VH-VL binders against Uncharacterized protein YLR179C. Designs and how they scored, part 25

Target 1, 201 residues: Uncharacterized protein YLR179C, of Saccharomyces cerevisiae (q06252)
Amino acid sequence: MSSAIVAKLNKEDIIKDTVKDLAFEILGELSVSYVDSDDIKLGNPMPMEATQAAPTIKFTPFDKSQLSAEDKLALLMTDPDAPSRTEHKWSEVCHYIITDIPVEYGPGGDIAISGKGVVRNNYIGPGPPKNSGYHRYVFFLCKQPKGADSSTFTKVENIISWGYGTPGAGAYDYIKENNLQLVGANYYMVENTTVDFNYDM
Key: E = the ipSAE of ESMFold2; O = the ipSAE of OpenDDE; V2 = 0.75 times the mean of E and O plus 0.25 times the DockQ between their complexes.

## First folded at step 14 (VH-VL; framework fv_temelimab)

Design j6 (from i5 with heavy chain K65Q D104Y; at its last look DockQ between E and O 0.77; V2 from the best seeds 0.00; counts 0 for: pae O 2.6 > 2)
Fold by OpenDDE, look of step 14:
Structure j6 (fold): chain C 201 residues (1-201), chain A 120 residues (1-120), chain B 106 residues (1-106)
Amino acid sequence: as target 1 above (201 residues)
Amino acid sequence: QVQLVQSGAEVKKPGSSVKVSCKASGYTFTSYYMHWVRQAPGQGLEWIGAINPDSGNTAYNQKFQGRATITADKSTSTAYMELSSLRSEDTAVYYCAKDFWGYYRGFDYWGQGTLVTVSS
Amino acid sequence: QIQLTQSPSSLSASVGDRVTITCSASSSVRYMYWYQQKPGKAPKAWIYYASNLASGVPSRFSGSGSGTDYTLTISSLQPEDFATYYCQQYHRYPLTFGGGTKVEIK
């Protein structure tokens, strides 16, 4: 299960383009779903118009013993393909950050991610440039350091390169400097094929 | 670096037409909408319309519908805004503005502006 | 169209002051932007998506808000900050701007 997820991420060069050589262990399945759409499944294409509202996100650990009730989680969403897969001068673009997500299991054995915690960066739906091809929109779920004060975490004030000022910077830097532990991931792809000036916002 | 260079100032008579150009460089011209915004002296900003340079499709502020025409030339990476039946109230600085990112919206770069003066 | 009302239309402040500008929309908007304009110059992109600073914008600037109410804040006004600030909605056509807020030297 873990290896399968990692394999998919590697196949799509997500690890290479985002978290790079960061050591991590996938501890469960990160479910992402948008209203009136099927669940995202590691790289399926999604209509851009279907992804403009914040998704419902849940996490299901492979082993519940790996997360304690005292743990807090952080959710990151990033686009490494900015402005395109071949031009990364704006990479990565920050699309979503939530911290202090409590580990609370629902009746189904999953942890609710969306609607919990503190939103640090509001959700920004995919909006790739016209004719820029498919963009990867990647979700990372991280475990926060024990006893950490998330208010001291890096402030992402500029979504371009997550404010680090270096093309390609983003999730890796945020995870490293805030000592987060990557434990879950999912992603989908979007291409801008909408009709001109007829986007329902 | 992104640059938007507009044509020079214009002085026009009422009832005439003016066409302002905006030469774009430093990015893929056809990948971003180009907007036109004007600002009367001492006043705020007013959106006129926009164009997808790739398709040529346009959107207009209803206030200018039928009087403003926005076009683009892909071969020269130049956008144009033509305003007909000019009135004194059309006296303003006209700006072209590049759309930030597909549907991320916002204007990340602006032209230097073109003053259009309409007077008898 | 969505009307944006900025408050105040103008204010006088001193270097070091905290400045707050508000933008109220006639209906809920998802995408709000701010621009800075100095006399005789074109507007400059300043804040994207309500709270994201454009490149080169100092960290003393911040944006916040949702729905119908948005705010631009300068924590400590600097000499180069004296300008007119405009909010703009990109939620629905036609795109519209606020009336602007001129930040002047006291």
Scores: ipSAE 0.212, ipTM 0.722, lowest interface PAE 2.6, mean pLDDT 93
Fold by ESMFold2, look of step 14:
Structure j6 (fold): chain C 201 residues (1-201), chain A 120 residues (1-120), chain B 106 residues (1-106)
Amino acid sequence: as target 1 above (201 residues)
Amino acid sequence: QVQLVQSGAEVKKPGSSVKVSCKASGYTFTSYYMHWVRQAPGQGLEWIGAINPDSGNTAYNQKFQGRATITADKSTSTAYMELSSLRSEDTAVYYCAKDFWGYYRGFDYWGQGTLVTVSS
Amino acid sequence: QIQLTQSPSSLSASVGDRVTITCSASSSVRYMYWYQQKPGKAPKAWIYYASNLASGVPSRFSGSGSGTDYTLTISSLQPEDFATYYCQQYHRYPLTFGGGTKVEIK
């Protein structure tokens, strides 16, 4: 299933735009679900209003031997399309960071990602500008270095360009400088269809 | 870079109107709401209302409903706020502020402010 | 509409002190913002989404909170931090601001 995931990511330029030259191997299925919505299917459109509360996230490895009980996982969520697919001056926008997620299997053979670990950056729901088209909202699951002190991981204190100060900086730079190993990915697309000056915006 | 440049200070009599302009540059004017906020001398900040420059749709704080009119001119990238039936309590610095709809959902840039003084 | 109550209304502290400002909302909000305003100047974006620093804001500033209770903290006060700080909710129209907290350096 890893070939199909990588092929879809390539087709939508996610690897070119966000993964770049990082070595990686997809080791399982990263499941993302929102309340009262179907599971995210790789690349599907989602209504903006359905994505505003933090999702349920689970990971099902293809082969459990690739993860040990002492491993810790990190979840990253990024938008490479800020303010649009054709203009990147705010890219990438950091939407979620969870670190120190334990490898603990539930009855279905999956690992709970959301609700575990340490939230470093609170979930910020998709909010693409009106008339900017669909934005890709990309989730990456990573394995942390064995024995790493996560308190030394990069602090992302500005979500624009993940605080690196360079348009296009984001998940790649975070993964690289913290020696994370990319092992899972998923994404969906959102465009802004909201009515002007509506509540809960 | 983003810049909001407002019109100059005004002195007005009670019962008259004032129209403050805010010229935007350095971003796509129609992609973001423009807000108006005022601050009386020595006081806090008070939201007046906002406009979507693309649609022309507006929202107002009920306190100013019927007295405030917010407009935008796409061709000049300029927003306007007009306040009618002025009274002495309307003496304030009036600010425009750019919305960052989509990511911040807050005000990322502010104009320099326009002092409006209402006195006889 | 959502009322925001800031505390304290003013404070005086020494360079190097830890300063904490609170903002309490009358009902739960999803999006809380902080602005810094120096005398005679327009406000500046300071903290967005409760905890994210705006560009150029020194790392001695932090924000936290959720629901109804939010905090801005300066870990080691510097002379340039003399200003009034305002919280603002962008959860529901009309948008509202806290009353401000004036920070004075001894």
Scores: ipSAE 0.381, ipTM 0.748, lowest interface PAE 2.0, mean pLDDT 89
ESMFold2 (binder alone), look of step 14: mean pLDDT 92; pTM 0.946

## First folded at step 15 (VH-VL; framework fv_temelimab)

Design k1 (from j1 with heavy chain K65Q, light chain S51Y L53R; at its last look DockQ between E and O 0.78; V2 from the best seeds 0.56)
Fold by OpenDDE, look of step 15:
Structure k1 (fold): chain C 201 residues (1-201), chain A 120 residues (1-120), chain B 106 residues (1-106)
Amino acid sequence: as target 1 above (201 residues)
Amino acid sequence: QVQLVQSGAEVKKPGSSVKVSCKASGYTFTSYYMHWVRQAPGQGLEWIGAINPDSGNTAYNQKFQGRATITADKSTSTAYMELSSLRSEDTAVYYCAKDFYGYDRGFDYWGQGTLVTVSS
Amino acid sequence: QIQLTQSPSSLSASVGDRVTITCSASSSVRYMYWYQQKPGKAPKAWIYYAYNRASGVPSRFSGSGSGTDYTLTISSLQPEDFATYYCQQYHRYPLTFGGGTKVEIK
């Protein structure tokens, strides 16, 4: 299961374009779902309109022993394809950051991610430029360092390149400088093919 | 670098029409909506309308419906705003503004503005 | 249309002061945008998506809020910050702006 997820991420060049040479181990399945839509499944296309409200996210570890009740999790969402797959002057764009997510198992054996923790960066739905092709919207779930004070984590106050000022900067830098451990991932793709000037958002 | 360069100041009589141009460069012209916003002297900002330069589709503030016409020329990366039946109240600086990301993301770049003066 | 009300319409402050500008919407908006405008110049993008600084915007500027209430804050006013600030919603057409807040030197 872990190897399958990693293989898919590699196939889509997500690792290359985001977390790069970061060492990590996928510890479970990161489920992402939007209202009135099927669950995101590693690269399926989604209508842009369907992704504008924050999704429901949960994590199911392959082995519960890999996470303790004392652990805290952080969720990241990023777009490496800004403004396009071939032009990355805005890459990466930060779309979501939640920290201090508690490890609490629900009746189904999953950990609720959305609705938990501290939202550091509010959710921003995909909004790729028209005629820019598909963008990858990537979710990373990370384990926070033990005893870490998330208030000291990097503040992303500019979503362009996550505020680092360098095209291509984003998740890798945030994960590294805050000593996070990547343990889950998912992603979908969006192309801007919406009807012009939707008067009711 | 992104640049929006507008045409020069205009002096018009009531009842006439004015057409302001906005030449865009430094980005893919057809990938982002182009908006028009005006500002009367000493007043705030007012949205006139917008165009998808790729499709030519437009949206207008109802206040200007039937009187404002927004167009775009892909070959020259230029957007236009024409306002007819001019009144003294139309005296304002008119701005073009580029949509960020191309979908309801605000404006990231503005033209330098074009003063349109309507007087007898 | 969604009406945006800024408060105050104008204020006088000194260098180093903390300045707070509010923008209230007649109905909930998903995002709010802020622009800075100096006399005789075009507006400049200042804050995206309620809390994200545009390129080149100093860290003393911050944005916050959700739903109908949004705020722009300058933690320590600098000489170059004297200007008029506008909020704008991109939630529903027609797009609308706040009336503006002029930050003047005391």
Scores: ipSAE 0.512, ipTM 0.832, lowest interface PAE 1.0, mean pLDDT 94
Fold by ESMFold2, look of step 15:
Structure k1 (fold): chain C 201 residues (1-201), chain A 120 residues (1-120), chain B 106 residues (1-106)
Amino acid sequence: as target 1 above (201 residues)
Amino acid sequence: QVQLVQSGAEVKKPGSSVKVSCKASGYTFTSYYMHWVRQAPGQGLEWIGAINPDSGNTAYNQKFQGRATITADKSTSTAYMELSSLRSEDTAVYYCAKDFYGYDRGFDYWGQGTLVTVSS
Amino acid sequence: QIQLTQSPSSLSASVGDRVTITCSASSSVRYMYWYQQKPGKAPKAWIYYAYNRASGVPSRFSGSGSGTDYTLTISSLQPEDFATYYCQQYHRYPLTFGGGTKVEIK
C-alpha cells in the first residue's frame, strides 16, 4: 500500500518537486473528499468548482502502533505548479496549514484531520490560471516533533513560495525547518475551466 | 518581473473618445484577466470592466456599458480600454490591473495610471 | 451588487498607535482584498485572501474577518504607513471597492 502510493508520487514527480531529499515513510492512507464528490484517488482530476470549500480530510494508519496518543499531526497543502507545470516562478503556493491535530480515532479507525487542530493558514481553494493546464494540489500529513511548541513553527505570511522568497520553496522547507516527519500524502489535479466573469464564484 | 506599462496622459474635449493602452510583460498574458479601474481626482476606485485576453470575453460595470470597450492584442500582450462620449466627469486616472492568481482572486499588479482630462 | 462600507473614512493617529479599519459587505464574500495607495501613486496589493500579506508588507499589518465583516489592523503605526487603504471584493461582478480609509500621522 505504501509502495503503491510512493510509486504514484514518483511517477508524477511529486517526490522530486516537493519532497526532494527528505526521508519519509507513508504510514497510512490520507483521504481527501469534497461535497458531492468521491474521495480523491491519488492524482485524479477534479473540477475547479468542486474544490473551493475546504475538504474533509481523514487519515487511516496502516498500523496504529506507529502513532501514539501524545503525537500531534500537521497537514500541508501546496501547489508546486505556479503559474504552470512548466513555469515555476511563483511556486510553491501554500493552500492550507493545520497544526496540532490530535491522534484521536473515530469509529472507522480513521483520524479526523480537517476540523481539528489549529488552522495556521486558512484553506484557499485551487485557482490555477486559465490556459495553464493541470496543477497538482498536494496534501502532506506530518508528525510533529514530540513536545514541540507549534507556536514557534514557521509563519507563512505570503502564499507565494510559502513566503521564503525563493521560487520553488514551499512544503519541503517548512517540513525541514520545523522538524516535521512526513507520514502521508495525496494529491489531485485541477485546471481552470470556470466560465468567464461568473457572478456565482 | 511583472510589469504593466500604460500609455501617456490625454487631454480630450467633451464628446470625444480616448483609448488607453496597457502593455504587459513578465507573465503569460492570456492566463489572467485584465481589469480597468478609474479614480477621479480626490475620489475612490471604480471598476470599469475586464477582459479575458485569450477568449476576448468581457464584462463591464453597467454604468459604462455602451461607452466602454475593452480589447486585447495577444500578439503584443497589450490590453486597451476605449471610453467614448467623454464628459467632464470622466476626468480621472485610469489604471489597468492584473488578477492575482486565478481569475477571481484579487489584483496583484497595477499599471502606473493614465490621466485623462476632459475639458472644453 | 455587493456594496462595501469602509470605516472610518479618515483617521489621524500617532506613531506607535494601533489602527483598525473595517470593511462591511452587503452580502457574504469568500475573500476580502486590501490595497494601499500613497498620494500620486497607483494602488499596491497589501492583503490577499483576507489574511495573507503581499510580499514586502510589514508584519505590523494584519487582516481578519469572514463573511460580511473584515478588518485591516496596523499594530504599531509607522510614519511610512500614511496612505489610503481600500478593501475590495472579487466574489461577484461587478467588482466593488470600499470608499477608502485615509490614514494620517498626527
Scores: ipSAE 0.476, ipTM 0.778, lowest interface PAE 1.7, mean pLDDT 89
ESMFold2 (binder alone), look of step 15: mean pLDDT 92; pTM 0.946

Design k2 (from k1 with heavy chain Y103F; at its last look DockQ between E and O 0.80; V2 from the best seeds 0.61)
Fold by ESMFold2, look of step 15:
Structure k2 (fold): chain C 201 residues (1-201), chain A 120 residues (1-120), chain B 106 residues (1-106)
Amino acid sequence: as target 1 above (201 residues)
Amino acid sequence: QVQLVQSGAEVKKPGSSVKVSCKASGYTFTSYYMHWVRQAPGQGLEWIGAINPDSGNTAYNQKFQGRATITADKSTSTAYMELSSLRSEDTAVYYCAKDFYGFDRGFDYWGQGTLVTVSS
Amino acid sequence: QIQLTQSPSSLSASVGDRVTITCSASSSVRYMYWYQQKPGKAPKAWIYYAYNRASGVPSRFSGSGSGTDYTLTISSLQPEDFATYYCQQYHRYPLTFGGGTKVEIK
């Protein structure tokens, strides 16, 4: 287990708010990058405007033996802070779901996550309400059960509470319901400081 | 829970002005833009403009620039739209609408509408 | 400004039919929004972010599309679905709506 990653997630209440009692083992580094921005460094603030197009996402395992060529991966992106850190009536907001990502290594020893697999829910960039403070935007990488038919995975038809109909439901419920194994995480923070009525936000 | 209640119907003469109010409740008024949209009888929807109730900043459809004035009062959670130099083609139902969570925001709640009739 | 073209402008279909309404944008938009309006009533939020149903919208309604081409589908038309449906873009000011699609039940 990577104790530094887990310690940071726990310090920011990501474990309490989104992982809860799921068993997990962080098996590598989940890299998230946006055009013309530095890499996400685990919890850094990001300008809202920079996060509107889908990011490049890659995973570098600490040990390649932990993943086989027949494994499939799923990526989840969630906001547990909707409409704010203290009001959860919209939480969690689903921002991205990709399934059936193959374990295929590139030249740098990383696995391409974005641009692979099946997009189940299109990327929706961060858009926290004005005056709601920073929201955490959390990425989870999961291993799918071997032999699972991903067409039977939960269909998320509403971003609010991931469509489960109860405030606070989200990534935890999706992971548990579909027997996914959490193996990577990253996050950044966004608050809404946009200039009023700015074009193409 | 969320409610937008507009002022009542108005009958106006050409050349006068009208001010429509929109009282918001059930949410934090200053956290969301408020929009104004009109619909002439038998016609589609036309965006007039919007306000950020926190800053007072506004944006207007160029068609209404110089005639429409959108304001907000934080203390009463009320937005206003005033249209001056009224013409008969301004006869329409005027709606306020609240944006919702997300970037490139759509409208989640609409007021009941205010009919403004301009005739001599 | 971004022009939205809805097709068809009106349609009539039988209860139980699958109907599809299209909305084409003059340039790419990140998302599309849909509203239902019944005669004499304010519009209601119906679909946001192209595919998300607003609260209380029946599961027979679905949205899809990206870029310039978006659809609203009713999988099994019901008599209460008589209404005009509008698409809207919120990508670029001024905000614009499609011309509407009036749905009538035979």
Scores: ipSAE 0.517, ipTM 0.796, lowest interface PAE 1.5, mean pLDDT 89
Fold by OpenDDE, look of step 15:
Structure k2 (fold): chain C 201 residues (1-201), chain A 120 residues (1-120), chain B 106 residues (1-106)
Amino acid sequence: as target 1 above (201 residues)
Amino acid sequence: QVQLVQSGAEVKKPGSSVKVSCKASGYTFTSYYMHWVRQAPGQGLEWIGAINPDSGNTAYNQKFQGRATITADKSTSTAYMELSSLRSEDTAVYYCAKDFYGFDRGFDYWGQGTLVTVSS
Amino acid sequence: QIQLTQSPSSLSASVGDRVTITCSASSSVRYMYWYQQKPGKAPKAWIYYAYNRASGVPSRFSGSGSGTDYTLTISSLQPEDFATYYCQQYHRYPLTFGGGTKVEIK
């Protein structure tokens, strides 16, 4: 299952365009779902209007022994395709950051991600430019360093290139700077083709 | 770099019409809405309307409905705002503003403004 | 339409002062934009999505808020910060602006 997830990410050039040469091991399935929609499944297209409210996110480890009750998790959401797949002057765009998510298993054996922890960057729904093609919206779940004070983590106060000022900067830099360990991932795609002035956000 | 260059100042009589242009460069013109905002002397900002340059679809502030016409020419990357039946209260600086991120309805770049003076 | 009320409409402050500007919406809005405008110039994008600084905006500026209440804060006012600031909602049409807050030299 881990290899399947990684293979899919590679196929879509997500690793290349985001976390790059970062060493990581996928430890479970990161479930992402929007209201009145099916669960996100590694690259399915979603209508833009269906993704404007923050999704429900949960994580199911392949092996519960890989996470301790003392561990804290961080969730990242990024768009490497800003303003497009071929033009990355705004890449990456930061769409969501949550830290200090506790490892608490629900009755179903999953860990609730959404609604937990500290929201560092509020959720911003996908908003790709018109005629810019599909954008990949990528979720990364990370394990925080033991005993880490998340208040010292990098503050992303400019969503463009995550505030680093360099096109292409984002998740890789944030993960590396804050010593995070990538343990889960999911993504979907959005193209701005259906929404015009009649859409209410 | 993104640039929005507007046409020059206009002096008009009441009842006449004015058409202001906004030439865009430095980005894909058809990928972002173009908005028009005005500001009367010493007053705040007022949204007039917007256009999708690709489709030509428009949205208007009801206050200006039927009197403002926003258009766009893809071949020249130029947006236009025409205001008819001008009144003294229409005296203002008119701005074009680029929509951020395509559908965002916030503005990341503004034109330099065009003063329209309506007087007898 | 969504009414935005800024407070105060004007304020006098000195260099180094902490300045807080509020924007209250008549109904809940998802996010807020802020713009800086100097006399005789066009507005400039200043804060995106309530809390994100636009390119070139100094770190002394910060945005916060949710629902109906949003705030722009200048931690230590500098000479170049004297200007008028506007909030703007994009939750629904018509787009609307706050009345503006003029930050003047004391």
Scores: ipSAE 0.566, ipTM 0.852, lowest interface PAE 1.2, mean pLDDT 94
ESMFold2 (binder alone), look of step 15: mean pLDDT 92; pTM 0.943

Design k3 (from k1 with heavy chain Y103L; at its last look DockQ between E and O 0.03; V2 from the best seeds 0.00; counts 0 for: pae E 13.2 > 2, placed apart)
Fold by OpenDDE, look of step 15:
Order: structure tokens, then sequence, then C-alpha cells
Structure k3 (fold): chain C 201 residues (1-201), chain A 120 residues (1-120), chain B 106 residues (1-106)
């Protein structure tokens, strides 16, 4: 399962364009679902209209022993395709950051991600430029360092390049600077094919 | 760098029409909506309408419906706003504004403005 | 249409002061945008998506809020900050602006 997820991410050049040479191990399945939509399945296309409200996110470890009750998790959402797959002068765009998510297992053996922790960056739904093709919207789940104070984590106060001022900067830098451990990932794709001037979503 | 350069000031009589231009550069013109906003002297900002330069589709403030016409020329990356049946109340600085980042939210760049004075 | 009410319409402050501007929407909006405008100049993008500073905007500026209530804060007013600030919603057509808040020197 882990290898399958990584293989899919690599096939879509997500690793290359985001976390790069970061060492990581996928420890479970990161489930992402939007209202009235099926669960996100590693790269399926989604209509832009369906992605404007924050999704429900859950994490199911392959082995519960890999996470302890004392662990805290961080959820990141990023778009490396800004303004497009071929032009990255605004990449990456930060769409969501949650920290201090507790490891609490539900009856089904999953950990609730959404609705938990501290929202550092509010959810911003996909809104790729017209005629810019498909954008990858990537979720990364990370384990926080033990005993870490998330209030000292890097503050992303500009979503463009996550405030780093360098095209292509984003998740990699945030993960490295804050000593996060990447343990889960998912993604979907959106193309701006909506009806013009239809914003009542 | 993104630039929006508008046409020069206009002096018009009541009942006439004015057409303001906005030449865009530094980005893909057809990938972002272009908006028009006006500001009467000493007053706030008022949204007039917008255009998708690629499709030519438009949206208007109902206040200006039938009197404002927004167009775009892809070949020259220029947007236009024409206002007919001018009244003294139409005296204002008119701005073109680029849709922010192409996310269809907010405006990131503005033209320098075009003063339109309507006087008898 | 969605009405945006800014408060106050104007204020006088001194350099170093903390300044707070509010924008109240007649109905909930997904995001709020802020612009800075100086006399005789076009508005400039200042805050986008409620809390993100536009390029070049100093860290003393911050935005917050959700639903119907949004706030722009200047932690320590500087000479170059004297201007008029506008909020704007892009949730529903027609797009609308707040009435503006003029920050004047005391």
Amino acid sequence: as target 1 above (201 residues)
Amino acid sequence: QVQLVQSGAEVKKPGSSVKVSCKASGYTFTSYYMHWVRQAPGQGLEWIGAINPDSGNTAYNQKFQGRATITADKSTSTAYMELSSLRSEDTAVYYCAKDFYGLDRGFDYWGQGTLVTVSS
Amino acid sequence: QIQLTQSPSSLSASVGDRVTITCSASSSVRYMYWYQQKPGKAPKAWIYYAYNRASGVPSRFSGSGSGTDYTLTISSLQPEDFATYYCQQYHRYPLTFGGGTKVEIK
C-alpha cells in the first residue's frame, strides 16, 4: 500500500515538484472527501465547484503502533501548478495548514484530521486560472516533533510560494524548517472549466 | 511585470458616450477576468462589470445594465469599457483591474485610472 | 447584493498606534479582500483571502475574520500607512466594496 501510494505520487511528479528529496515513509491512507462527492483517489479529477468547502479528512495507519497517543499531526495542502503546470512563478500556493492534530482513533480505526487541531492557514478552495489546464492539489500529513511547540512553526502569511519568495518553494521548506515527518499523502486534480461568472457555489 | 495602462482623461457632454481602454501586459491576457471599477470624486469604489477576455462573456452590475458595454481584444490584450447616455453622476475615475492570481477572487493589479468628466 | 459596512469611516491616529478596521457583510462571504488607496492613486491589493498579505505589504498589517465579520489591523502605524482602506467581497455578484476607512494623521 505504501509503495503503491508513492509510485502514484512519483508518476504524477508530485514528489519532484513538492517534497523533492525529502526522506519519508507513508504510514497509512489519507482519506479526503468533499460533500456529495466520492473519496479522493490519488489523482482523480474534481469539479472546482465541489471543492470550495473544506473537506473531511481522515487518516488510517497501516500499523497503529507507528503512532502514539502523544503524537501530534500536521496537515498541509498545496498547489505546485501555479499559475500552471508549465509556469511555476507562483508555485507553490498554500491552501491549508492545520497543526497539533491529536492522535485519537475512532471506532473504525481512523484518526480524524479535519475539525481537529489548530488551523494555521484557513482552507482556500482550488481556483486555477482559466485555460491553465489541470492543477494538482496535494495533501500531506506529517508527524510533528515530540514536544514541539507549534506556535513556533513557520508562519505562512503569503500563500504564494508559501511566503518564501522563491518560485517552487512551499511544502518542502515548511516540512524541513519545522522538522516534520511526512507520513501520508493524497491528491486530486482540478481544471477551471466552470461557467463564467458563476460564483454561487 | 504586470501592467495595466489605461487611456487618457475624457471630457464629455451629457447624453454622449465614452470608451475607455485598458492595455494589459506581463501576463496571459485570456487567463484572467478583467474588471472595471469606478470612483466618483471623494467617494468609494463601485464595481461596473467584468469580462472573460477568452470567451468574451461578461457580467454587469445591474445598475449599469444596458448602459455599460465591456469588450476585449485578444490580439492587442486590451479591454474596453463603454458607457453611454452619460450623466453628470458618471463623473469619476474609471479603473480596470485584473482578477487576482486567476483564482477568480479579488484584484491584484489596477490600471492608473481614467478620469471621465461629464459636464454641459 | 451583499453590503459591506466598514467601521469606522475615518479615524485619526499617531505614528506607533494600533489601528483596527472592521468590515461587516450583510451575509456570509467566503473571503474578504482589502485594498489600500492613497490620494490621487489607484487602489493597491493589500490583503487577500482574508488574512494573506499581498506582495510588499509590511508585516505590521494583518487580516482576520470569517463569515460576516472581518478585520484589518495595523500593529504600529507608520507614516506611509496613512491612506484609505477598502474591503471587498468576491462571493456573489455584483461585487461590492466597503465604504472605506480613511486613516488620517492626528
Scores: ipSAE 0.730, ipTM 0.906, lowest interface PAE 0.9, mean pLDDT 94
Fold by ESMFold2, look of step 15:
Structure k3 (fold): chain C 201 residues (1-201), chain A 120 residues (1-120), chain B 106 residues (1-106)
Amino acid sequence: as target 1 above (201 residues)
Amino acid sequence: QVQLVQSGAEVKKPGSSVKVSCKASGYTFTSYYMHWVRQAPGQGLEWIGAINPDSGNTAYNQKFQGRATITADKSTSTAYMELSSLRSEDTAVYYCAKDFYGLDRGFDYWGQGTLVTVSS
Amino acid sequence: QIQLTQSPSSLSASVGDRVTITCSASSSVRYMYWYQQKPGKAPKAWIYYAYNRASGVPSRFSGSGSGTDYTLTISSLQPEDFATYYCQQYHRYPLTFGGGTKVEIK
């Protein structure tokens, strides 16, 4: 299962563009779902209007023994394609950061990610520019290092380039700087096909 | 960087029309709405309307519906706002402003403003 | 239409003071936007998405709030911060602005 996830991420250049040289091992399935829409299936297109409220996010480890009750998790959401797949002057755009997510299993054997932990950066729904094609919206789940105080994690105060001031900076830099361990990923694609000036949006 | 450069100040008689231009550079003109906002002397900001430069579709504040006409020329990356049947209360600085990234988009760049004075 | 009520309409403050400006919407909005305007100049983008500082905005500025109630805070007022600040909603057309808050020297 992990090899299929990694193969898809590679094929779509997500590893090249966002993970780069980070060491990682996918330890489970990261489920992302929106109201009245299909679950995210590694790269499926999504209607922009369906993604504007924060999604339900859950993680189901392949092997529960690889996470302990003392572990804390972090969720990151990023768009590496700002303003488009071929122009990166605003990339990456930070869309969501949750830290300090406890490892607590629900009835289905999954860990609730959304609605838990500390929201560091509020959800901002996909909003790719018109005529910019599909953008990839990438979710990363990470294990936090034991003993680190999450209040010292990098503060992302500008969504453009995650506030690092360098085009292309984003999730990689955050993961590396805060010694996070990447353990889950998913993504979908959105392009802007909204109706102009709909007065109820 | 992104720039929005507007046409120069204008003095108009009541009952006439004015057309203000806004030339955009430094970004893909057709990917963002262009908005028009005015500010009477000593007053706040008032949204006039907007255009999608790619489609030509427009939206107007109802207050200006029937008097304001917003257009765009893709080939020159220039938006225009024409206000007809001018009255003294239309004396204001008129701004163009570019959408920001995303849905529920604020404005990230503003033109320098164009003073339109309506007096006899 | 979503009406934005900005408070106060003006205030006097000294360099170093903490300043708080509020913006109340007549119905819920996803985000609030803030602009700074100095006399004779165009407005400048200041805060996006309620909390995100525009490029070049000093860290003493912060935005907060959700739903109908939003706040712009200046933690330690500096001489260059004396200006008028406007809130704006882009949730529904027609787009609307608050009436402005003029921050003056005391």
Scores: ipSAE 0.491, ipTM 0.794, lowest interface PAE 1.6, mean pLDDT 89
ESMFold2 (binder alone), look of step 15: mean pLDDT 92; pTM 0.944
ESMFold2, look of step 17: ipSAE 0.000; ipTM 0.412
ESMFold2 (binder alone), look of step 17: mean pLDDT 92; pTM 0.944
OpenDDE, look of step 17: ipSAE 0.667; ipTM 0.886

